# Designs tried in a protein design chat: VHH binders against NADH-ubiquinone oxidoreductase 40 kDa subunit, mitochondrial (nuo40). Part 2

Target 1, 349 residues: NADH-ubiquinone oxidoreductase 40 kDa subunit, mitochondrial (nuo40), of Neurospora crassa (p25284)
Amino acid sequence: ISDVTITRTGKPIIRNQGGRSSLGGHTATVFGATGQLGRYIVNRLARQGCTVVIPFRDEYNKRHLKVTGDLGKVVMIEFDLRNTQSIEESVRHSDVVYNLIGRDYPTKNFSFEDVHIEGAERIAEAVAKYDVDRFIHVSSYNADPNSECEFFATKARGEQVVRSIFPETTIVRPAPMFGFEDRLLHKLASVKNILTSNGMQEKYNPVHVIDVGQALEQMLWDDNTASETFELYGPKTYTTAEISEMVDREIYKRRRHVNVPKKILKPIAGVLNKALWWPIMSADEIEREFHDQVIDPEAKTFKDLGIEPADIANFTYHYLQSYRSNAYYDLPPATEKERREDREYIHML

## First folded at step 14 (VHH; from k4 with A59S S62D Y105T)

Design m4
Fold by ESMFold2, look of step 14:
Structure m4 (fold): chain B 349 residues (1-349), chain A 122 residues (1-122)
Amino acid sequence: as target 1 above (349 residues)
Amino acid sequence: DVQLVESGGGLVQAGGSLRLSCAASGFTFSDYYMYWGRQAPGKGREWVSGISSSGKTTSYADSVKGRFTISRDNAKNTLYLQMNNLKPEDTALYYCARDETYEGTDWSFDYWGQGTQVTVSS
């Protein structure tokens, strides 16, 4: 006999003994589904029988997603973040909407404000218009409207805007995420020389993308998450230097570290961003190196969801083996836990 | 190589019209979102209008809504911008671009043309 949970709009969710819910008859919209986090939540929802609406902006991204996912319960809808009607069409029949859209750097088409504030506003307005049962908005750690970092500032202002429009919004602030094809481990492994301004001393609690996806799925049916703010972070604090040493150990290479003072590197990055077709590093990214993760003690965490987050130290082998030279490719994982395999974390989409 | 070549700019009186074209090559044009941007002298760059890969979904900056129409011909690999009721404020270098993904988690690139000058006199 399983517990039955009733959503705000009256649809039942049936939890079976052994953990997973039946989501038959439920529809979820996931903005940002082509990103790393989005693939995991789409996969979880589809496997549980939910119809998943995926707004996409171009055929290239749609084709990529079809290859990597279980598309039997997926509906693709073309949209543009600046086209209100396309956003409304994406959400009008949904019971839950996830907004995962974000940018690590601005482009000429989309600034941080265009994405994190204006885009989030349009999505929240559509959610409110159609009285969608649940809205989960993914922000970031260190969201602070007064931050010197435009990324953190716009993420915080986006939180304020979406909550002013839809007060029941669940806000999620993930720490830097790791996993398959991430921007954390792979960024450190992919270069011969690591260029920094803060000596890699910034501190944060890296979080596994799969654990964040599990939390996001739970927020669909857990009524206690409505209107709450969750900070989702891993169990241990690391510096980037400590993570870089773990990466070097796992790939059997030693990356050279080149530290350039902020007053020198930040203006250079600004000029390069304006001059080059390919942004290598943004001025905001350099500024973010000087901001440790600050945990809000009032925010909910994985503990409030009954989730035990994974430690990055135990998961480097399966994500980094490809960076090893041929002489070292076949050596065993550096950690005992990876040697014993945990299939939940080593599978790819 | 991705190449975007704009044409159709020029000098026009206020209230007049121009039609810009952008010829695309070096990529599968029908797979990508495309947009027009503009840059006035001494001003920052401004996004003007965008269009989905199929052509079905369009968007416009508030400053041009109702006056400009974006379109594309995927068979000819060409992007268009019809500009009506032009104002002196519309004077700028107009460029077409292929846009990036919304997530921004990978290094992605806006590919731009060199632009075509539009000058609107009072």
Scores: ipSAE 0.383, ipTM 0.766, lowest interface PAE 3.8, mean pLDDT 81
Fold by OpenDDE, look of step 15:
Structure m4 (fold): chain B 349 residues (1-349), chain A 122 residues (1-122)
Amino acid sequence: as target 1 above (349 residues)
Amino acid sequence: DVQLVESGGGLVQAGGSLRLSCAASGFTFSDYYMYWGRQAPGKGREWVSGISSSGKTTSYADSVKGRFTISRDNAKNTLYLQMNNLKPEDTALYYCARDETYEGTDWSFDYWGQGTQVTVSS
């Protein structure tokens, strides 16, 4: 059995490993497979001998996993979130479905409602129609139908809709995720000027995307997770400012921070978001800066899965080295832990 | 080569106890999270319990919580599952599994043992 490692650039690394497949025999559909989280769960499922169905659409074609080698277990199906038939075709042979589709920003083609509610509804209907055994739906931290943030509100409404259609749905609420292609570390590292409205004072428990992936995999073969809600967050609370400082330290650059009042920046961002097809800043993102993460003490967590979530502080080098200038590229990691494990990380991702 | 060998299974009456062992070889045992899973006849695989590399963190399925205890001896490269107050519904083939982990890099279940049969009679 070959395992597959997917690099940040989407290059597959196939490794022949011995041992018994833990999830062998399952067919899994992963909506959002091309996203920041999707690649990890696909990799995990593939390694376990699952047949992985990857729905893909034109917008994600550029991020298409170039599956090279004998990955006979990966099936790609063209789909459109607005096309019910294509969704049904994607799930009809599956015994587990993951919905990882989510956007941090609205586009001209898809609103938050379109994606988080209507799209999720269609997926859930398909799951129910074809009597899929398991449905895992990825939502968000701070999901609240009454939230002032459209993102949080629509995510919550999506949860309600899918549970109404398929009561056995596992809901997963990850904190802001860090890893390759995240919108946390990379968003900060990729700019010279950081534009904010809340002075980077928002607090949250960033979670490693790999840990989230592990949790999702484990949920597949734990039926006790059916109908349960998980909040997946990291071990430590950070402000964006603290994370930004870590980024500066790791990449040996000092980024300029510009704070603009919400009343001014939000309208501007709103106009830009409608005008531009690429993500820079949305009005909703600005609003989210004013919301700290709220943890539900009654929700299940990584502890319930036996997973120890990693601290973001230990991964800044691993994910940010590429942002270093040539002069500093070969310097050691900023953290002692990463220095010790540096050699071990290189071959895994 | 990575090997996981389960032992300790058998026939036991309801209310009885068993202790499962999983001997690990071919890798640095202390660097990995380990798990127990089970597969009952006609059912899929089910997660039972997990333990962190250091043993500091343990987790259990609701169905076994309070009855089962996972532990490990890193010096002996052995994973254990103490099963108390066994029930007929605990009847299954029990597997130990390795979660390849370097604190956040490419966590995955990559190896399972052959399993040990646990049968609980009513």
Scores: ipSAE 0.000, ipTM 0.215, lowest interface PAE 14.0, mean pLDDT 84

## First folded at step 17 (VHH)

Design q5
Fold by OpenDDE, fold request of step 18:
Structure q5 (fold): chain B 349 residues (1-349), chain A 122 residues (1-122)
Amino acid sequence: as target 1 above (349 residues)
Amino acid sequence: EVQLVESGGGLVQPGGSLRLSCAASGFKFSSYAMAWYRQAPGKGRELVAGIYSGGSTSYADSVKGRFTISRDNAKNTLYLQMNSLRPEDTAVYYCARGYDDILTGHSYFDYWGQGTLVTVSS
């Protein structure tokens, strides 16, 4: 049974229930697909029969693309966030665009401004230029253009820019996310020594990455979410200290906590961040420790989407079991037959 | 909402048999790989058996020849037939939904049931 729906721009979308609808469903571009949230949404969309366009950088060329089951079509396109043409090529055939690009640390190559503002602007311009039906832009909790935290300030400015270019933009502000590749649980669990400045007293509502992904998926199918702002946060408020305790209990280890005053640690982190290209510590991260999550009561939430967000306390084992001394097994590898089927599918891409 | 509910656990004598069931809801069951895990007292959770959407199966060495994983897509149910049970099979058994990462090729599990206790004792 195929359902025919019409997009906001009047384009017909054919949805096939139960089969690979690689040609009749939505075509979605997902910027930031390589991140934790991106990976999930790509898989969700593909499983729904959508064509998913994945812009990728050269550094990701070594990654294996696995297509299993009744997945939609996945298209890989090389792009550069600084290259307008490459961005346009990534969105040219899409009726929905996700921008999930938003690093929480600066690099030598990309500043927060470059990514959160300039990059977002280019994406929004491309969306407008090619008359894309839906644009979903992922921002952050505590987005505030006047924030002392550069991350929050630039995220907010990015929101403003994309809305100015494409007013129908859906803005999504997730709380700190937890999952398999988060910078919350795993950041704590992966170290023996935890270095902080605020004594881990910052408060927030951790949100499950899967719930966020589900929300993003639902937004695609709900035109009423256009021009809306969503704050996606978990059901309970935690301090980093409380989460850290949960981590210790789960991994059967006691990590050493060292607290260094902000006046000392922030400058040190600033120097390290300039010297190192990988995310160890940044001055901005230190600053963020002093900002509790602020919820906007006027913003839409999971409730508006009919989603009940999960509590992080219920997932500590699931995501942290690998940090225990015991060996765990993943899903068994695909059979030769399955691999052959995957290869055939990839060849059609 | 995704839900996995295990059933069929209980007390059994060595050499006995049990059949576990996992009722799945809230997602297209036929499109996902599924697996059984178990966790014995004082031990970590370990993979017992897995089944892909296409029906291919895999087993831990410790249960090969004794356990059989199967699925009924029409009923959205996963099964684990356990024969020739041993005391070392005593554990809480969990049903899990597979997650295939398209970008990395890795397989994870994103949903788990609450588990069902299997006790093998004379």
Scores: ipSAE 0.029, ipTM 0.420, lowest interface PAE 5.3, mean pLDDT 83
Fold by OpenDDE, fold request of step 18:
Structure q5 (fold): chain B 349 residues (1-349), chain A 122 residues (1-122)
Amino acid sequence: as target 1 above (349 residues)
Amino acid sequence: EVQLVESGGGLVQPGGSLRLSCAASGFKFSSYAMAWYRQAPGKGRELVAGIYSGGSTSYADSVKGRFTISRDNAKNTLYLQMNSLRPEDTAVYYCARGYDDILTGHSYFDYWGQGTLVTVSS
């Protein structure tokens, strides 16, 4: 039994078990392509023969984007998230749009609202205006419009806005991601002193950035994902403390942990955010420490995509070896599940 | 749950051939890199051959020209054709699931089967 839904553009969405669109020939715009997740998606799509449009700003280092494979085409377009015309130019020729734009902290120039709500709204309007076939919007775990955490609240409001404009939008809510350029493992490993307010007791299911990227890629080829909401989380629940211990073990260093009560640290962070142009700590980040991940049992997951997500414990060596001192650099993985021999360098043409 | 089940191991004379199979279940097989590892008694586990999502393959120097890794995505099965077997090839052979990091060009393996024993002896 296949349910047929017609999009605003008149395109039929056929929902059936195993229904996949034909491979190749897509033009994809990837907002947020310069991030860890975005770079992966760009490479994956290009390798599949897609034309990938990359909106960029001067603030984004274009040099960090590495594209492997010559099958597809990569097109760079200058854009401004506040400039509707530039957004429209970025999506005008695309049949699929990814919005991966998000901020972990507010800046003097951009608030969470500016990025997660207004920016997303403009993108969605452009998608609708130019009859884009697929829109995939990346949100966050714990997206809740009533959350005390501004990050979660604005992400949720962004979801609402984009779906109001483009009902066929696929919403993706990833858990905290780990990889080579994450703000989880590297945030912990890169500092000598860890400053927290919740004693690192927050619980979540860390997700591998590669798995998330794979999911996003598959969504392009699976029309069943239209109008669906996905929660993408790892196979196990961890506290930050547990992860921190794994980090210490893997890098052969013991980091100093200082816990300051929320009532004290949050105001301090708030003042610092206003005074400093560089991010050290944000009041919102402190607030997020007090929010465990909440899983919606009704949401779609990796299982629905046939993906078995990887456990963070199996990847600590691969992502953290560079933090080891010279004396310990060549030692085997600290975790029993990892082996040095499991790492293979691939020359991808 | 991810399951990898190896088969095809056994006793073979030097110069002989074997074909190992790995039946995969619990995940979308075609989306993952796959590899064969082996572990000889008293030695560490080593990579023998890998096949990556892009179709590229890699081999240990010791098996180049003799072993061939392949996959059948329709059957969710990984294969290792082993020709010109040597006593030094005696080991438990393991099938592994892996990830391709397209950005970095690295592949990582994290799920393993129970293994199948290959003994090369006269």
Scores: ipSAE 0.013, ipTM 0.339, lowest interface PAE 8.4, mean pLDDT 85
Fold by ESMFold2, fold request of step 18:
Structure q5 (fold): chain B 349 residues (1-349), chain A 122 residues (1-122)
Amino acid sequence: as target 1 above (349 residues)
Amino acid sequence: EVQLVESGGGLVQPGGSLRLSCAASGFKFSSYAMAWYRQAPGKGRELVAGIYSGGSTSYADSVKGRFTISRDNAKNTLYLQMNSLRPEDTAVYYCARGYDDILTGHSYFDYWGQGTLVTVSS
């Protein structure tokens, strides 16, 4: 039942086949393992028998990951994104490296450039130095070096740098992700007042974090994904307004929407980000509200991986039930009523 | 595109047996949890039996020992063997696909078949 797999660099790995696709001979490093997506990929790899190396910065991040579940064959290594040796120690024995490190807003100590370009460069250099078989770099939707949004611009420049250093890099551009502890559904449900600048009119294809994790796991063993760029997005385009209405229906509450012109809100957010230790909003985040998702027709998708992405509308009950008051807690999912009525219409032909 | 098509429902006498099938397409069947749900007239849907991708099974108390869930990953088919049927088993039976959330330990059922009617009466 044992067989030998040869990596692109000629390294033999002995793989034992179990009931599911077993990864028992692989060692993977996951930078950014404490984030929403990182926790899913770490757990998927560990369940498949992979040895997972997790670079961490402090004890809080390490303890947070321990609370998320049974991690099996997990090796923790302390690192610093600005310390090249610590990055090299994290990757030197691995046959695959995932870079999920990214920042949605700048801080005093880390700019977008520090994280998305220079940090990604150091990781890619370490990957190249040790001839790691597979490198999977997570970028973002709307990655564009000419973007007015610094987040999208630095993500795009990071892609260019990483690909120039390690040409076989797999680039992954997820759409805005929904799921457990997300920054989409829970952000809309958790506040009484939703503060925006573009009337919630921006359009995108929300993607289930579980589907992205499944895709990342497949990229470990699917040789056809090397050097490719994947855009991973859900099946349907929504505005934030449509998602917010869906959230309000599911939780049986109505959240207030307060729209403030960009020319007013963006400078205020910029000043507050510099003055406050914890961010409440960022100037770049406000600018991103004015940019619809643009799909790259040359990029590969879930279809090329044999994955059917989930629709956010089918998951609002599961992720949002806890926001209901006691009077409404036990009511069925709001979307189940709609699906039953739609099903009846289809069968009336 | 994910499709689930149930079959094998019908009329059966109390104490009889029936085998339900669910043909699945449009996804890697072996990687997903699957379940059977049922809905009696005027009642909500209830879980009947579930089977994880690794083969572990679970059953509702009302059917334990009488029903057996199984899967054939080579044929992309889910089965429910229903023995010792009772009039209270009368319902529309639905096949469902589950997303296993390894962080929470819950399964989310996002795709459902059209249902197949099972009637148990004299």
Scores: ipSAE 0.022, ipTM 0.444, lowest interface PAE 6.6, mean pLDDT 81
Fold by ESMFold2, fold request of step 18:
Structure q5 (fold): chain B 349 residues (1-349), chain A 122 residues (1-122)
Amino acid sequence: as target 1 above (349 residues)
Amino acid sequence: EVQLVESGGGLVQPGGSLRLSCAASGFKFSSYAMAWYRQAPGKGRELVAGIYSGGSTSYADSVKGRFTISRDNAKNTLYLQMNSLRPEDTAVYYCARGYDDILTGHSYFDYWGQGTLVTVSS
């Protein structure tokens, strides 16, 4: 016998019971499922018994997405962000929709506006059309419609558009994320020369991707999150320089820092982004180096969800060991070495 | 602040039984993986048993069939039932909190208790 649960809008859901806490009977659509965060939320929902609908594009390899779980079902459906019918087909039977689609750089086929505003608008319209119970829209830290950074500006305009269409939208603004296959720790560790324009002085509170995934899962069933804006950030503020030093210590290598004035590097990045089929860097990414994370004190946080966010400093060994040379591969975590040295000093006093 | 407090250790004869407890506070216990580790004199810490947030368990080969890990999410307490104890089970036992990493299949442990000593001898 199934358990019947009533959603915040009064829709009955029949939950499975099988010994684990379960989301059986829920159907969730995850746009952007192949990205770093998307893989975590899809796998969390599937493990809890949720049916997960994954809209995918022709240009993306669906084998890139790997799902682990015994109880849930994964349903893949082809879609195009400019094709309203395909978006509607993706959401029509779902009680929750996650929009994780976003780009760090524009392409010839998709601008920031095309993705963050117009694409988000079409998804929100489909959500409203089919009376989907929950809509969770992932924006970004520093979302500001007046930002000099097109990324932050279009993310903010996207927030406004989706909320104007579906006022119950939960907006999520993650800080820069670290974790498995991230664009933070691995980006710093994977290059011999770190090329920057702001001397690595920008400050932010890096957040563990697993913690963000946990928060997104909770927003499926936590009625208090509807209509709210969440800023999800880690417990400690770092500069990129501080993170880079932690990376160097952990991998026993010193990455060389090359700082180039913005007026020189931005035009070069713009040309390279258009000339190469894979972007090396983008002009907007360079501009973002000059903007510290600004925390909105009125936004909800991990505390409002009962989640204790992880500190990036405690995870450098786990994510970065593979970058060590063979001579240093088996050494203990750098953090453990520091604790041992501190204890030795104290005992000798 | 995250706090893990182990209890239930002591001196026990070979073949005896003991139940360890770990009281957790300062975080949403039900959302985290938990584990028991042990450290024998002169050796490194080794995983004894783990339990995912969803309730799935894993055990070291040396303790399978003798030890049982469990959790009570209502009491924020992790347990280790230790049966058929052997002298080689003598160690300090540590409670650890971690994350389930679905993509890699590993749990990452970021907080540890102070430990509780288990001694198995005549």
Scores: ipSAE 0.012, ipTM 0.391, lowest interface PAE 8.8, mean pLDDT 80

Design q5
Fold by ESMFold2, fold request of step 18:
Structure q5 (fold): chain B 349 residues (1-349), chain A 122 residues (1-122)
Amino acid sequence: as target 1 above (349 residues)
Amino acid sequence: EVQLVESGGGLVQPGGSLRLSCAASGFKFSSYAMAWYRQAPGKGRELVAGIYSGGSTSYADSVKGRFTISRDNAKNTLYLQMNSLRPEDTAVYYCARGYDDILTGHSYFDYWGQGTLVTVSS
């Protein structure tokens, strides 16, 4: 037995000497558990025997998580990001805390700063107060305090605040994620007309949500990840246009792309975001289209975790088949069809 | 770099046995689901057997009770023990690395070996 830690009930945890895949006796808190990534990390931890504490803001988000299954070691706790006591109750008995909370756009009740900086600060303060063994904070690619994009700037300032409060924090910066119910492949497949401002020219390395979940699980027990910054991205750089072409090919449909100059679309998005109860888009999302992913060569990656990240090109059939019409539903993956046609040409020479 | 190398294929009589091996390198073998697929001439690839990172196994109905999938994490090797072989088991057998997606109930496989031919014939 190599390690002893203390459970929520004060009982020492004895970790398996030969197994990091068994987390029996560990208690983990996952803020943001109802999101795409959160559902994967909760499921992974519960499958390994971990008790998972899930702070939730409202009953709708709680039921969204339950659609993925009722995990037998899951404890739900109501919390409010502005209520320090509720945050403390969520973490006080945990030996690891994951902060996945983030917003794609500001709302009337919560700005980017309220969520990414002040909310992260309160969580980190609670983590430090109870001397939680591990704290894993999920930021974003392109986190830069000087960014023109408020989202990237507030994510970067959140990293700084969290690390100043709890220096052993593991910072994770995922690239745009693809997978089940994502906001990448689904966004490109689900609508007939896609509004853009940069002609879909932005470049990034899409990352499989399952790979990110695997990395987050490893960070619970891999002591070498403490205090480190990880940038988690897929193996190949794509433009949004290239991904859209793969999507169109896979679903046997052609989605129309309507490019509207930033000068026109940002003011419209700003007005809509302020005027509507449920915002459809934000000016910041439009600005983010003009920024390629910038990879920090000094950050640790999947290689440092022994994980080989998946290429989005190999998953288009898996995630997109349901968007096909009946006429095309049963056809093989588009990549398989393409390879067969190429092989036929070669043999004809 | 991820590599999967199958071996152990060959010619065998109906009712015989054969053991396939797949040597894996370039990734943390113990953290991934693994599977055997097969492809008969003129047909698509079909799942034969899978083994999850936690050790749970799954089999196609056509091979249940006859084939056994196993893994040796110390040797980074996947095995398929094939007993009571039938002529319809004739195919190229592929080793594949995969993910189990608990949210969808599906597994997806992103790396494949070159394949090893198994022929069951008199």
Scores: ipSAE 0.029, ipTM 0.475, lowest interface PAE 6.2, mean pLDDT 80
Fold by OpenDDE, fold request of step 18:
Structure q5 (fold): chain B 349 residues (1-349), chain A 122 residues (1-122)
Amino acid sequence: as target 1 above (349 residues)
Amino acid sequence: EVQLVESGGGLVQPGGSLRLSCAASGFKFSSYAMAWYRQAPGKGRELVAGIYSGGSTSYADSVKGRFTISRDNAKNTLYLQMNSLRPEDTAVYYCARGYDDILTGHSYFDYWGQGTLVTVSS
């Protein structure tokens, strides 16, 4: 039984068992394309023959996006999240829009509110104004308007705002992501001293950035995902401590762990947030250490997309090998599973 | 749960042909790269052929021109057509699921089947 629903823009949404198999033909705008997640979705879309519009900021010019798609076209457009006109120009010719913009730290130039609420609102308004067919908004795990964490609160408020403007919005809440440019594995691996307040006891289900990217791509081809909320999390729950141990094992280094009480570290982090434009420590980040991931049982998941998410334990070698010293670089994977399976990488043609 | 089940292995004479099949379940088959690996006695596991989500294929030099990898997404099945088989092709053949890492241009394989034995002998 297929139900046909008409979107606000007049496009029929065909809800049936199975996704659309059409390759290409879409013009997609990807806000946040320069991030770890954005890079994957851009390339996936391009490979499918889509035209991909990449709004970019001057600050992001240093980030190179490798385009590996032979069929699609990539268009770069300068934009400012505070400039409505620039946002409109970015979406004017698109039939699908992704909003992947969501820093997990405030800067002196941009607050969480500026980015997660006001920025998202402007994007949603543009989407509505130009009758974009699909809008996919990436939020966060633990999105809660009443959260003590400003990040989670503002992400939730952003969800509310965009859904109010464009009811067909697909909301995606990924767990902490791991990959080549994450702030999880690499954050741990890149430092000799780990500074925490919660003793690394926070629990969450790390998710592979590639799986999230695949999900986002699939959402474009599946009208059943319109107006739905997805929580995308990995198959296993970890503490930061457990992940840290995996990191130490994989890179053949022992990092020093220093735990400082929240009452001391949070104020210090607060001062740093006001002074620095790059992420080192934030008061909100310290607060987030005290929040375990909460899963909404009513939300859609990878299972609904037919995706089996990968376990972070299977990827520690792949993402962390570069942190090894020369003496240990050529050693086999430190994880038992990776060693056992003798995993290989092949070049994609 | 991801499941890969290989079939089609057996004993064949040199110069003969076999067709291996891999039945996949527990994931959206069409969205993943797939590959065939083999492991001969006393040797390490090696890539034989790969097919990516976009449809591109790759082959080991030793099997190029003789083996063909294909997939039927409707049946969630991966195939390996092996022609002109040689004694050196004797191995346990494994089906694998992988991720296409678009940023690096590599495919990473993390799920494997139980394998099927191919013996090429006179």
Scores: ipSAE 0.010, ipTM 0.347, lowest interface PAE 9.8, mean pLDDT 85

